# VHH binders against o26223, part 91

Target 1, 191 residues: o26223
Amino acid sequence: MKLLWTSQHIKVTVHIDGKVSKMDVLEAIKTRRSIRKYQDREVPEELIDKILDAAMCGPSAVDERPWHFIVVRNREMLEKIPEVHPYGAMVKDAPVAIIVCCDSSLEKIPGFWVQDCSIASQNILLAAHSLGLGAVWTGVYPLEDRVEGIRRLFSIPEHVIPFSVIPLGYPAENPGTRDLFDPDRIHLEKW
Below, E stands for the ipSAE of ESMFold2; O stands for the ipSAE of OpenDDE; V2 stands for 0.75 times the mean of E and O plus 0.25 times the DockQ between their complexes.

## First folded at step 6 (VHH)

Design f68 (framework vhh_7aqx_2)
Fold by ESMFold2-Fast, scan of step 6:
Structure f68 (fold): chain B 191 residues (1-191), chain A 127 residues (1-127)
Amino acid sequence: as target 1 above (191 residues)
Amino acid sequence: QVQLQESGGGLVQAGGSLRLSCTTSGRTFSSYAFSWFRQAPGEEREFVGAISWSGGSTDYADSVKGRFTISRDNAKNTFYLQMNSLKTEDTAVYYCAAGPTYEDIVTGYYSSEYDYWGQGTQVTVSS
């Protein structure tokens, strides 16, 4: 038996042979965890393409869509990322990383590119999780030394700002699920 | 799992120097980035400095850059904070912390990103 899940950008076919099921949107959001340990296993290009398609489907301020992406698979380049990012140690062990960038020439309203690139980064994390991969968002912007380090390392032009580095791979850890709902953070009608 | 223990705190005169050590027990010292945080009386806990797993990258808070140096010795499972040209404003309890924790956006500058902490060591800088 085959179950088909189709969005305007992605088609997923699942064969029911036992206890395998698709993750709905709420489940994906609630069960996604930062993954920093990866199997020694390559991620197919087709999965990266699906993840980047999902990244570009995020909302952006006045539809400016300022994001550009660098896909890094070269082991020597991945090993150099921790030299410019102290909390990027796990990147050297990942089979692939995506660098989310803002092309400032595409910005239509000042400052909103940060929100746009945050949305793209979150979509990468959710899409990776939905496809059976693990990922973590390592912060670059607004830390100027990291911004300039990444720019230098990947020959990024001056008008483009590196925002985040997201290593991805098949997970080699399972931290479990957290229950983060806090009703004390919800105020009705007023503070 | 990682357990952290600070040492080297104490009293020092302004302009003096002090070196803090953080020793870890556990199997994965070489896989962690490490940070120092501090908390002054009545203030929030603030970032001081960080060192990558390889020791090849370091970050510092602007208030300590040029005066403090972080280093690590993987053979001894220990990392250090060398504090020079101390000011009265540096008076605080200093904490060591191991790597980012369960947080999704990893900056290494927020105390909430860490689950592995030392007990803290008091540093008092007199005028």
Scores: ipSAE 0.120, ipTM 0.550, lowest interface PAE 5.0, mean pLDDT 85

Design f69 (framework vhh_7aqx_2)
Fold by ESMFold2-Fast, scan of step 6:
Structure f69 (fold): chain B 191 residues (1-191), chain A 127 residues (1-127)
Amino acid sequence: as target 1 above (191 residues)
Amino acid sequence: QVQLQESGGGLVQAGGSLRLSCTTSGRTFSSYAFSWFRQAPGEEREFVGAISWSGGSTDYADSVKGRFTISRDNAKNTFYLQMNSLKTEDTAVYYCAAGPTFEDWITGYYSSEYDYWGQGTQVTVSS
C-alpha cells in the first residue's frame, strides 16, 4: 500500500446463480436493504478485501481517515457479540463480521471521526450489496456499554473506539425495495 | 499519461531563495494534485507542499509554512515551489509528484497518493 499508488489490485467476478452481477451506483443505493439472515456459505476473502478497499475510499474530515477494521470469522467470537450488543443477535449467524473502529491518534479535527466512520460503514454496506452479499449496520458508538463490551471482547486498545459491527454474508432473505422518496422533505431556495 | 521534470535546483546560501519548477508533459488531470517532496541523506521522503491543479488550493508541511509558496501556471504546464529564507536543514533532493486528489470535506484542500514522480533535483543550502 505505501509503495503503490492508485491501482485496482483485486479482480473478482461475482456470481449469482452462475450469472455475473452488474449494478450501477443509483441502483445499488436504492435497492440496498438491511439483511439479517445469511446462507451457511463462506464469503471469499477476496470479496472482503474489495469491500474494505471501498470502505477506505470515502471522503474524510481534513483527510484524517481514522478508520481501522477488524474482520471476524471465528464462530466462537461471533457468538459472543450478542452478549455485549443487545440488538446484534443476527451476528452469531453470519459467516463474517466487520467491526469499524476509529483510531483516535489519527484524529486531526475534534469529533468528525464519527462522520468519517459512518461514511466507511455505509460504503461497506453498498459494496457488499454490489457484490451480491447482504449486510446490516448494528450501532455501537455512542452507546457506552456497547463500546466497552466490544472493546473488551476484541482486545481493542483504549485509544481506539469501536463504531459499528457489520455482519455480512450471502443473503437468505430478499426484502423488496421501498419507495422512500418524500417531496415534502425538499425545500426550494429556503426552508 | 503524465511525465514530470524538475528544474531550478542548485547551491544557495542560508537566508537565500530558490524557485523550483516542475514541467508536465502529456495530459494534466483537473482532479489531480501536484506536490513537492524532499529527501535528505539517510532520511525518509518528506511532504513539502501541494496544489490542486484546477482549484489552486494549497497545503504545506509545518516546517516550510510561511517560507515556501507553491503556485501553478496552467498555460505553461508548469508548477513551482518558491523557497524563501532557506535553512541548512532544507538541503535535500526535491521531487515533484502528481496524483489523484483525496476528498477532504472540511477544509477543501487536498492530499493525494502519487502516480507520477519526477527524477529529483538537488538543493544544497550552505552555511
Scores: ipSAE 0.005, ipTM 0.254, lowest interface PAE 10.1, mean pLDDT 82

Design f7 (framework vhh_lunsekimig_d3; at its last look DockQ between E and O 0.36; V2 from the best seeds 0.00; counts 0 for: pae E 17.6 > 2, unsure alone 63.5 < 65, grease 32.2 > 24.2, SAP .841 > .668)
Fold by ESMFold2, look of step 7:
Structure f7 (fold): chain B 191 residues (1-191), chain A 119 residues (1-119)
Amino acid sequence: as target 1 above (191 residues)
Amino acid sequence: EVQLVESGGGVVQPGGSLRLSCAASGSIFSVYDLYWYRQAAGIERELIASITSGGITNYVDSVKGRFTISRDNSENTMYLQMNSLRAEDTGLYYCATKPWESWIYYDYWGQGTLVTVSS
């Protein structure tokens, strides 16, 4: 059965209308695509808050939660990111970007922060998609030139490691879904 | 907000053809994936054809080779060309879209256009 729910009060906030259609979690995972073209349309602060809340819901090694997030809306700063991150060219066209960072002083188990920040980054992508936004993960760590470039641009301290830059916006492209299931990648009991 | 209006239904003989249209309102129609569904009496509404914003098409086996979905983004219109019609093609035909631009997940549907295939 299909359930069609609509907003009754404020079209920009979900929980006020009380009758909301939600994207199923498997649908969100299967249909999320990297989006690199964005509308000239601001992303409401409420959506960024929801996305960052979702980012922080991820598990982390021994609950170390090493992540910090820089929200970048300033046009001049967004336009400078490609100067230090050459494969982040689409960031200049995004209304907002989130920089996922590790505070190494919060590490409890050395080296697991990469997994922790990867989980947070993927949660950002899924939450953005579920809210009608498009996003893409652009890699910073472990590329040292990108790490240092982003650190300098945003005045990030030496003990904090920029991990990823995630531009977000309302999509201006629709690449469609992909069928990526590969049974040859599944091994029963052993390799 | 998106509104969808189907047209082009009617009565046709077996083996005949019809062309359905779905006119859409909306400033970003070109970014939507579009769908045709049909509903025969006593049966659940079923997806029969889809077309992505980039023009990639899919069909269920029962209509493959007989039906062609297409879109004209400049006219905000989707089409379903139905050839070699059979009695089992009789039903109410709906166009639909599932936009990803909204904070709320929901479907937009037309009102449906009736296709009757009979002697």
Scores: ipSAE 0.000, ipTM 0.136, lowest interface PAE 17.6, mean pLDDT 83
Fold by ESMFold2-Fast, scan of step 6:
Structure f7 (fold): chain B 191 residues (1-191), chain A 119 residues (1-119)
Amino acid sequence: as target 1 above (191 residues)
Amino acid sequence: EVQLVESGGGVVQPGGSLRLSCAASGSIFSVYDLYWYRQAAGIERELIASITSGGITNYVDSVKGRFTISRDNSENTMYLQMNSLRAEDTGLYYCATKPWESWIYYDYWGQGTLVTVSS
């Protein structure tokens, strides 16, 4: 059993016999871990919809919101991802994956779509965690071989850039939590 | 940039013990999650033991209670203490590190150390 912190108005994830409660934002951020092992259990479409809604709520440069998402549930397609992504082996064992893409036609300021899609990717990870799921960000951009491999596999047009592949599911591992706060990285007023 | 070097392999009789070491260079060792993999003849490379930067350990069922993974961050070294060795433990043992939270999941591997259990 893993118990985090809970208050009257704020709840954190409690991993006791598989039960999940709502968690506050700070606890979600601090306790999210990359998960690469998943239960053989389907993720309801309602949860994917909530995750994608959260992904689209991030800030973007000049509010360009260039993101598009491909939801992959087809097992044959999931099994092909490791062929074009050398560190995507876990994707074949996931019930679903989300591919975060940039539609370059929506770009209003050059180059900032990378930050936009990073924000969307992190929101997917946090939203999944808050809903009792595990997920991991497997990087695609800026590695050209991975970008072209994913593009071909999912028939992604040239004006769209695949940014990340995020498998997700009910977690089958618990890597625990970390304390990463380092005050030496905080500078007051000046460097 | 991270370089891993295994040592401690050899030939042992069934029921014997070996201690494998994995020495790391070129990085801040203490922040890395560390893994031991085994490659047996005709079998795919499998994860047998792991230890996180925070010291949480995990083992494949076949080695639980017999193998112990540990780390010494001051020496940049990870260990695998192998007790009650069986013929099926024979194989090349690789150490690896995979920064757990890396969104570019890059593996650093040693070159392997051979463990042969007589029979």
Scores: ipSAE 0.435, ipTM 0.764, lowest interface PAE 1.5, mean pLDDT 86
Fold by OpenDDE, look of step 7:
Structure f7 (fold): chain B 191 residues (1-191), chain A 119 residues (1-119)
Amino acid sequence: as target 1 above (191 residues)
Amino acid sequence: EVQLVESGGGVVQPGGSLRLSCAASGSIFSVYDLYWYRQAAGIERELIASITSGGITNYVDSVKGRFTISRDNSENTMYLQMNSLRAEDTGLYYCATKPWESWIYYDYWGQGTLVTVSS
C-alpha cells in the first residue's frame, strides 16, 4: 500500500481554543471511520444540533422526509440498548446516541424510506466526523428483533420504524483510514 | 501537549541495519497514531511508515519489506527497524503523532535523528 500523503497534504481538523477547522466534504468521506470507543466527555448540545441539521439536509424520495430522531442521553436508557441490540455494545459507553426512525405515515412512495433514513444516518456520521466526534452506524432495520426491541424500549408507536442507532462521542480510538478504491468494481459503458 | 524525541540514528554501510526510537511524552500514548517521516537533503519531508492506535501498519513502497514500524504502549515508544539500508535512505528521520481528536496528523515535529547510509 502506497502512502500517497505527506505532512504537507494533511489538512488538520482540530478544535483549538474554540476555533473549529472545517473539514472538506471529500476529506470527511474519505477519512470517516466507525468509532466504537468514546472518551468520558460530554457532547455539547450545539454539536448535536448541527448533526441533526445535517441529517435533515439529505434528499428523500419526493421530498417525503420521513425521518424522526430520538436523542438519547439518559444513562439508563443507553445501557439498555445493548440488551436488545447485540452489536450495540458500544452504545452503553457513549455519552449520547441518535436513533433514526421512519414515520411511515409520511411516506409518499412505499419503500424509499430505507434510502431516506440511510442518507440521514450517513449524514449524521459525516457531520459527526467533521465536528471531531466519533460515531458508528448500528443497524436496527430490517432485523425484526432489533426493531421491536428498540420500539419497546423507547415506546415508539407502531407506525414509526426504528432504523438505526448511532452512538456518538469524542473518539477514544483511531483505527486509521482505509483505501477502499477498487477499479475492478468500475465498469465503463457496459459490464 | 505531546513531546516526541527521536533517537537511534547514525552512520551505517549499505545493507546495514538501524533501529530508531521515538519516545513520546504523556500517559495516553496508546490512543495516538504514530508516523515516521524522513527528509533527504533538498527533498521534501516524506511519510514512510505509520502505525495506528489499533496497530495497523502502513509503508511506502520504497521501504516495504525492509522497514518495520512498531509501538510499545507500555513504554510510550515507537520504533522503526530499518534493515537492508540503502544510500537513498539517508536523511533526517522524524516521528509524528496524530491525536485522534484531530483525525489528521499533528504538525508537531521533534528534532529528528540523522541516518547516513554510506560506503
Scores: ipSAE 0.005, ipTM 0.285, lowest interface PAE 11.1, mean pLDDT 86
ESMFold2 (binder alone), look of step 7: mean pLDDT 78; pTM 0.770

Design f70 (framework vhh_7aqx_2)
Fold by ESMFold2-Fast, scan of step 6:
Structure f70 (fold): chain B 191 residues (1-191), chain A 123 residues (1-123)
Amino acid sequence: as target 1 above (191 residues)
Amino acid sequence: QVQLQESGGGLVQAGGSLRLSCTTSGLTFSSYTFSWFRQAPGEEREFVGAITWSGGYTDYADSVKGRFTISRDNAKNTFYLQMNSLKTEDTAVYYCAAPFDEWVYGTSEYDYWGQGTQVTVSS
């Protein structure tokens, strides 16, 4: 229900050299929640840079790395996103949003860009959480109306596909963490 | 803390109507899709209907389509289920719910639940 202090303490486990232990990573994964309410406080450019660095560190099919990112801080532009995205109303309250895109001209193997951009999107969510921010992944692809709307709004060329819109900011809501482990989904040796 | 609270349940005769309300706190109401679920004695919980953040899309279970209408009032942080032409089979505890984590349309998890309100349809 409430965001646990452990999620905010993930920063405390970063050593002087910026290294985070594996147990800190597991805690970040388990305590990350979708955040849709943000404080009226700007996110420093340095934190966005760290988040985008993490996004680009994901694995990609034959190392094609087809991702491009649009960083949106302009209030008028953020306010227009809900007009083309039914689940994007929270973007109006966010200080910043990241649009994850695929440049199809960089694709080496057809079709794997969806997995590549999914990985980048998840890394954005985890990196934001680890830095004390909240974020939510709002889906764009493969819903053609949303793809077309976002492309039109941000002047995205036809060979580039908007994949997700991720608003982020300092959280103003405190949901609890989930315990989702289900051993019935684990099969030993065979199905 | 996020809280959802139902009201408006009660006893009604077959063919009658009821309006359920769900008041919310601790979330940005205008940003959320909201849903109604129900659970009859001895049955599993079933989806009833949903309304998107914009109010521009609504979805209903086949069993209630044409009889139930979901709506929202962003100024009151409240959403509703108008139930018309009630049948004895509609007898259940009705729950309001909000998604936990929605990244793609229709793939959200329902994490925020109300405590439920009883609806009993006689005869």
Scores: ipSAE 0.000, ipTM 0.216, lowest interface PAE 13.0, mean pLDDT 82

Design f71 (framework vhh_7aqx_2)
Fold by ESMFold2-Fast, scan of step 6:
Structure f71 (fold): chain B 191 residues (1-191), chain A 123 residues (1-123)
Amino acid sequence: as target 1 above (191 residues)
Amino acid sequence: QVQLQESGGGLVQAGGSLRLSCTTSGLTFSSYTFSWFRQAPGEEREFVGAITWSGGYTDYADSVKGRFTISRDNAKNTFYLQMNSLKTEDTAVYYCAAPFESWVYGTSEYDYWGQGTQVTVSS
């Protein structure tokens, strides 16, 4: 028996020509959920490459594109992340995690790297979801203890700032969909 | 503050019935899907049942399907778990939950949770 909460966010339809269709952009945005439970399955390198390609396609302030990425598959290293990130317990059970970093030497306008790295992080989440994976953004910057813990753990140089840790894998949970539209937050013409 | 509060737990004989209620505050009730989970001693929390925000879809764990029914009352900001034909194996702390998105303070249990209510089924 199939549970009603499984696969609601990812559609595969076989057409008469044998092709499959994917979810559209609005469906992906509205159905993406934080996923913290993963199947005991490897994620192919091909999918990680597609996700990172998508991450680098975000808009960037004065096109500085300061992002760098660390791909972590080593089990021992994944198991150490919760020691420096108090809300990263799920990372130890993920097959892979991506650490989004800012290389401050690439920064052209002060402070906008935070927005650049936020855009890259969200693109990772959406791309993962569109490919049938689940992921969660665990925050690092601007919490100094987490920044320094992650820096030390992965030998990140001082001019590079770890921004987020995003574990991902094939989802082992389906939390359903939320309806969060609030028209009281929309103001026409003036406040 | 978002608050979920269970009620209706207690001691019941095998074959009996109980109805659990979860009252909520601090959220737009009609916009949320709601779930029940349970945790027996020494076990992880397990899914019991869920109801979509529209009320049009319900889902149940195989172990309770046909015996338990989830429902909601949007006017009362309350949802329910009707438990029939109770078995000793149903003994657990029952939790109501609503999904929560968080990237800073999220854990492996990332939903809004009630404090739990004990259900004990005697032979």
Scores: ipSAE 0.007, ipTM 0.334, lowest interface PAE 9.8, mean pLDDT 83

Design f72 (framework vhh_7aqx_2)
Fold by ESMFold2-Fast, scan of step 6:
Structure f72 (fold): chain B 191 residues (1-191), chain A 123 residues (1-123)
Amino acid sequence: as target 1 above (191 residues)
Amino acid sequence: QVQLQESGGGLVQAGGSLRLSCTTSGLTFSSYTFSWFRQAPGEEREFVGAITWSGGYTDYADSVKGRFTISRDNAKNTFYLQMNSLKTEDTAVYYCAAPWDEIVYDTSEYDYWGQGTQVTVSS
């Protein structure tokens, strides 16, 4: 039962033939793009496990690691996300989505959970990209209607804050490359 | 060629109302989520509200919730921001934005912006 495996942090691995990522870390960071259109293909559990492992490897303030994750594969649940998230319509067409949450009972220093969950979200995006998948970070926190809508939809307890919804799948689009380096934003020795 | 054009801004007394319009061209209007943003003097641009392509699903910044209402008219390729119970802190240049984006508050994720319309709320 996959939900039990996820809740116990148990990894289910399947040998996946035919695709090896050739991207190094810097390449993955520079070429990752938001992907909102997905092929009608299942994402193996092994890849989701790898992505979640990467998500949990991020640094957190005072090592609080406040993140929890909900993995959504159920089509009926995915189809309900756009009802509470204006920019989440692509989620209904994704084979899977990950909801990044903060368990506030794990928070050791006020307010830093936002940074912690941002790091976890970015690691999900980078890991997905490195594995040949596409993903997009759809914002939930700090938009109160989205927070409460997602909480209600997934029966999230009041002490847990949904932070982001990240649909992912095999990409059905290829956005152009971005050149974002701006040396005017780099100051040597002082402002 | 995509263009967004705001109208309906102006000077209003605190407690008053204004309705902003954003008319679009060069895109399939019914397929887009639309947003309103504002930029107050000395502040960064901030999210105000959004309406989904399907209609009926809306989102608002906490500061305007219950006072502002976003709506759309697909026949006119226009969407609106009805602003009620205006406060002096609502004074800003208001921008309409498209296309649909997954992170509504990140201005870098939007490809198309209007030129802005000034809203000034006097005490």
Scores: ipSAE 0.000, ipTM 0.211, lowest interface PAE 13.3, mean pLDDT 83

Design f73 (framework vhh_7aqx_2)
Fold by ESMFold2-Fast, scan of step 6:
Structure f73 (fold): chain B 191 residues (1-191), chain A 123 residues (1-123)
Amino acid sequence: as target 1 above (191 residues)
Amino acid sequence: QVQLQESGGGLVQAGGSLRLSCTTSGLTFSSYTFSWFRQAPGEEREFVGAISWSGGYTDYADSVKGRFTISRDNAKNTFYLQMNSLKTEDTAVYYCAAPFDELVYGYSEYDYWGQGTQVTVSS
C-alpha cells in the first residue's frame, strides 16, 4: 500500500474539542502536550501519511537520515508492547503506534543517529498535534532491555535500533497549559 | 544568492597529495560550518570531513583520518581539504557543502552544495 505514502501537502482546518483551529508553528509548539488517553476512534491513513512525511523532513547529521518507521495498528501487537516497555501501558489503548528506528547501515557519523531520531520523534508529536491528534513519546533507547524487547516483538534486524514508541489517537484528555518560559536560562553575550 | 565552487581536483598517483578548495559567496563565511563529501561511481555520497565555524573542531570519516586535513581561511571566504597518502579507493567526485543558515558542526541538513570536482588516483 505505498499509494498512501506521499509527500503531498493539503492545508486543513482541525476541529479540536468542539472548536475549529488552524495552528501556526509557534502555536503548535507551545500547546502540544503528551496525551496518554485516546478516543475509541480510528486514525485515517491519510493523517499517518502526513505525520510520517513531516518526520522525514527533520534535519539530520551529515544528511544521513537513518530513520525507519513501523506503523502498528494490530490490537494484539499493541497489547504486547507494555510487556517489554513498562512505561508504555497507554499503548494498548491507542488505535495506532509508530516505532521510530535507526538503520545503522545508513549511519555516516557515529552517535548522531540519536539526535536524528529525536528530531524525527518530535516532528511526529508536533505533526500529530497540528492535525488534531494526541501522542506521547515513550523511550526505548538507550535502555538495553527495552531495545531488545521491542526488537524481538517486531522482528527488527540486528543492524536496526528501535529508538522510541509513539502511540497516537484522537485525544480523550486535555491536560491544560504549561508556563515554561524561564528567562533565567537566557544569557546575553556571555554566560 | 549562495554559491559554493570547488577547485583543485585532478589526476594523482597513489601515495601522492592534492589540495581541494571551496570558495563561497552570498553567505557570512565566518558564521558557517563547512563539510566535504565524496561520491564514487555507482555508490552513495559519503561524508569526508567537517570544520566548525570557529575552526576549533574538526571531524573526519574513519577511512580518511590521519591522511586528510580540513582547514578554513575566513579572509578569503575559502575552506580546504588537504589530501595526503592518496589511495585508489579515494577516487571520487568531491563536493563541498554548507547547511542552510546553520552554525552547528555542518552536520545538519545540507542545502548549499558545490557542483563537484573529480579526483582520480592511479596506481
Scores: ipSAE 0.000, ipTM 0.094, lowest interface PAE 18.2, mean pLDDT 82

Design f74 (framework vhh_7aqx_2)
Fold by ESMFold2-Fast, scan of step 6:
Structure f74 (fold): chain B 191 residues (1-191), chain A 123 residues (1-123)
Amino acid sequence: as target 1 above (191 residues)
Amino acid sequence: QVQLQESGGGLVQAGGSLRLSCTTSGFTFSDYAFSWFRQAPGEEREFVGAISGSGGSTDYADSVKGRFTISRDNAKNTFYLQMNSLKTEDTAVYYCAARPFEEWIDPSEYDYWGQGTQVTVSS
């Protein structure tokens, strides 16, 4: 009836003298799962800072780095996100969400900001997982109604495009890892 | 082709138990989250219970909490609804449903549905 955790299935980050126990990068990539259920527990600002630092470290087309981030902790604002994002119901139950945005004034090459913001979004998911948190990428761009809804809700200026909404928190579910390696998708020397 | 097939429905006396099964094919079972819904005559389809991709978390409608248990068996590509202490109000067509757990966009509606199995609870 309730969620029961075992040590073998828990992805936990332990703090010792301000230092954190971390999983290696391949393990983080292979074991990250979308998490939509969160504990009623605050996420420290220090962890959000680490996640956003990681988000900004992705490669960027011509190093344009057009990303901006809105950190939302206000419960009333989180509860309004499902009104403008029809598949964002889980966001209202998260302790915090990050909105990934593109500042179009920083764009150097047309269209590549989408890849840039995708990279930043994935880095948020991986960093959150490595720190013992769960997160999920909810799509905003290129869905016009969601883009404009999020823009209006968070007073985002016209030259800035909201790209994704990523709720995160301590996970209240523990999905197993996926085995997705498919050698039929690998071609040697030619198609 | 993706298929979900319910089984285990039937007639049962109030206070009895019944176990529904949903057998799946056409996708990787472990990549999906599963739910049960039901629809009584003249009523809207309502949520009954859900189980996450790993089986690590479950949710239930208030009307069935403490009586129904959802579970999954990844080796058999099957998930279940164990129904105990059945009431006449539980009479309905029960549907199983599946959605990808790693969906980038979290849909409000489920991607795949079974065709339904009738459960009738007599007084």
Scores: ipSAE 0.013, ipTM 0.297, lowest interface PAE 8.3, mean pLDDT 83

Design f75 (framework vhh_7aqx_2)
Fold by ESMFold2-Fast, scan of step 6:
Structure f75 (fold): chain B 191 residues (1-191), chain A 123 residues (1-123)
Amino acid sequence: as target 1 above (191 residues)
Amino acid sequence: QVQLQESGGGLVQAGGSLRLSCTTSGFTFSDYAFSWFRQAPGEEREFVGRISGSGGSTDYADSVKGRFTISRDNAKNTFYLQMNSLKTEDTAVYYCAARPFESWVYPSEYDYWGQGTQVTVSS
């Protein structure tokens, strides 16, 4: 347990509960939690732009950068996502969601687009957290029914693969922080 | 090795109370959300109540709202179901369940379950 204003090395300014807090990158990584309950508040376009900028800064296999993003703010569209994603019920209550997609025509090395889009998805979660927002990764790829459902709902072309749906907003819950360091998972020099 | 173990079940008269406990081991308790389910003979397993990883949110099935309360004790790696005003219809095997808060693919595949404890409410 730690308070964000006690971070030792300040790299990012975060707005938490309407107040400004500062955290370094390690604190952001360690304190990010999946958030599934959101305040009835719009997320400013400026913050979405910052999140998407961060998403595109991830490393990419042979620099293929195959990611594309759909930003969904339309309430009727958000309300339809749970109909095609069985674990996406919280999306209907979010002010905005980002759909991370892969344009397969940009793929330069087979199969690495999955890692590329995973990196982009995680950067969205970390960037949202650093800006005082909460988000959760809801899985789409490789579950074919979810892939096809999302594709149909958002008119996504056949050469583009929806990878994840990430609702985000100002948090209406605080799950606390996790203590996950496990030295038994670290092997020195060999298994 | 992850383990969940229920205790506190038994026979009780209608209108009475019981407190079920679920003791956990083999994982970091604070990383999990906890639920109670029940199953009567010949019926499907049904949801009873849930408490979030932070303890700040609880949800209940309509049939038990106002009568049952779920709580957690992070220091004891244990969570509870306080059952008041018991009815004969509450007779079932009660199961505790835990799921990682961060699970994103198939929550049911990452649920850990206890063996169940019998609750019998007599008229």
Scores: ipSAE 0.006, ipTM 0.262, lowest interface PAE 10.0, mean pLDDT 83

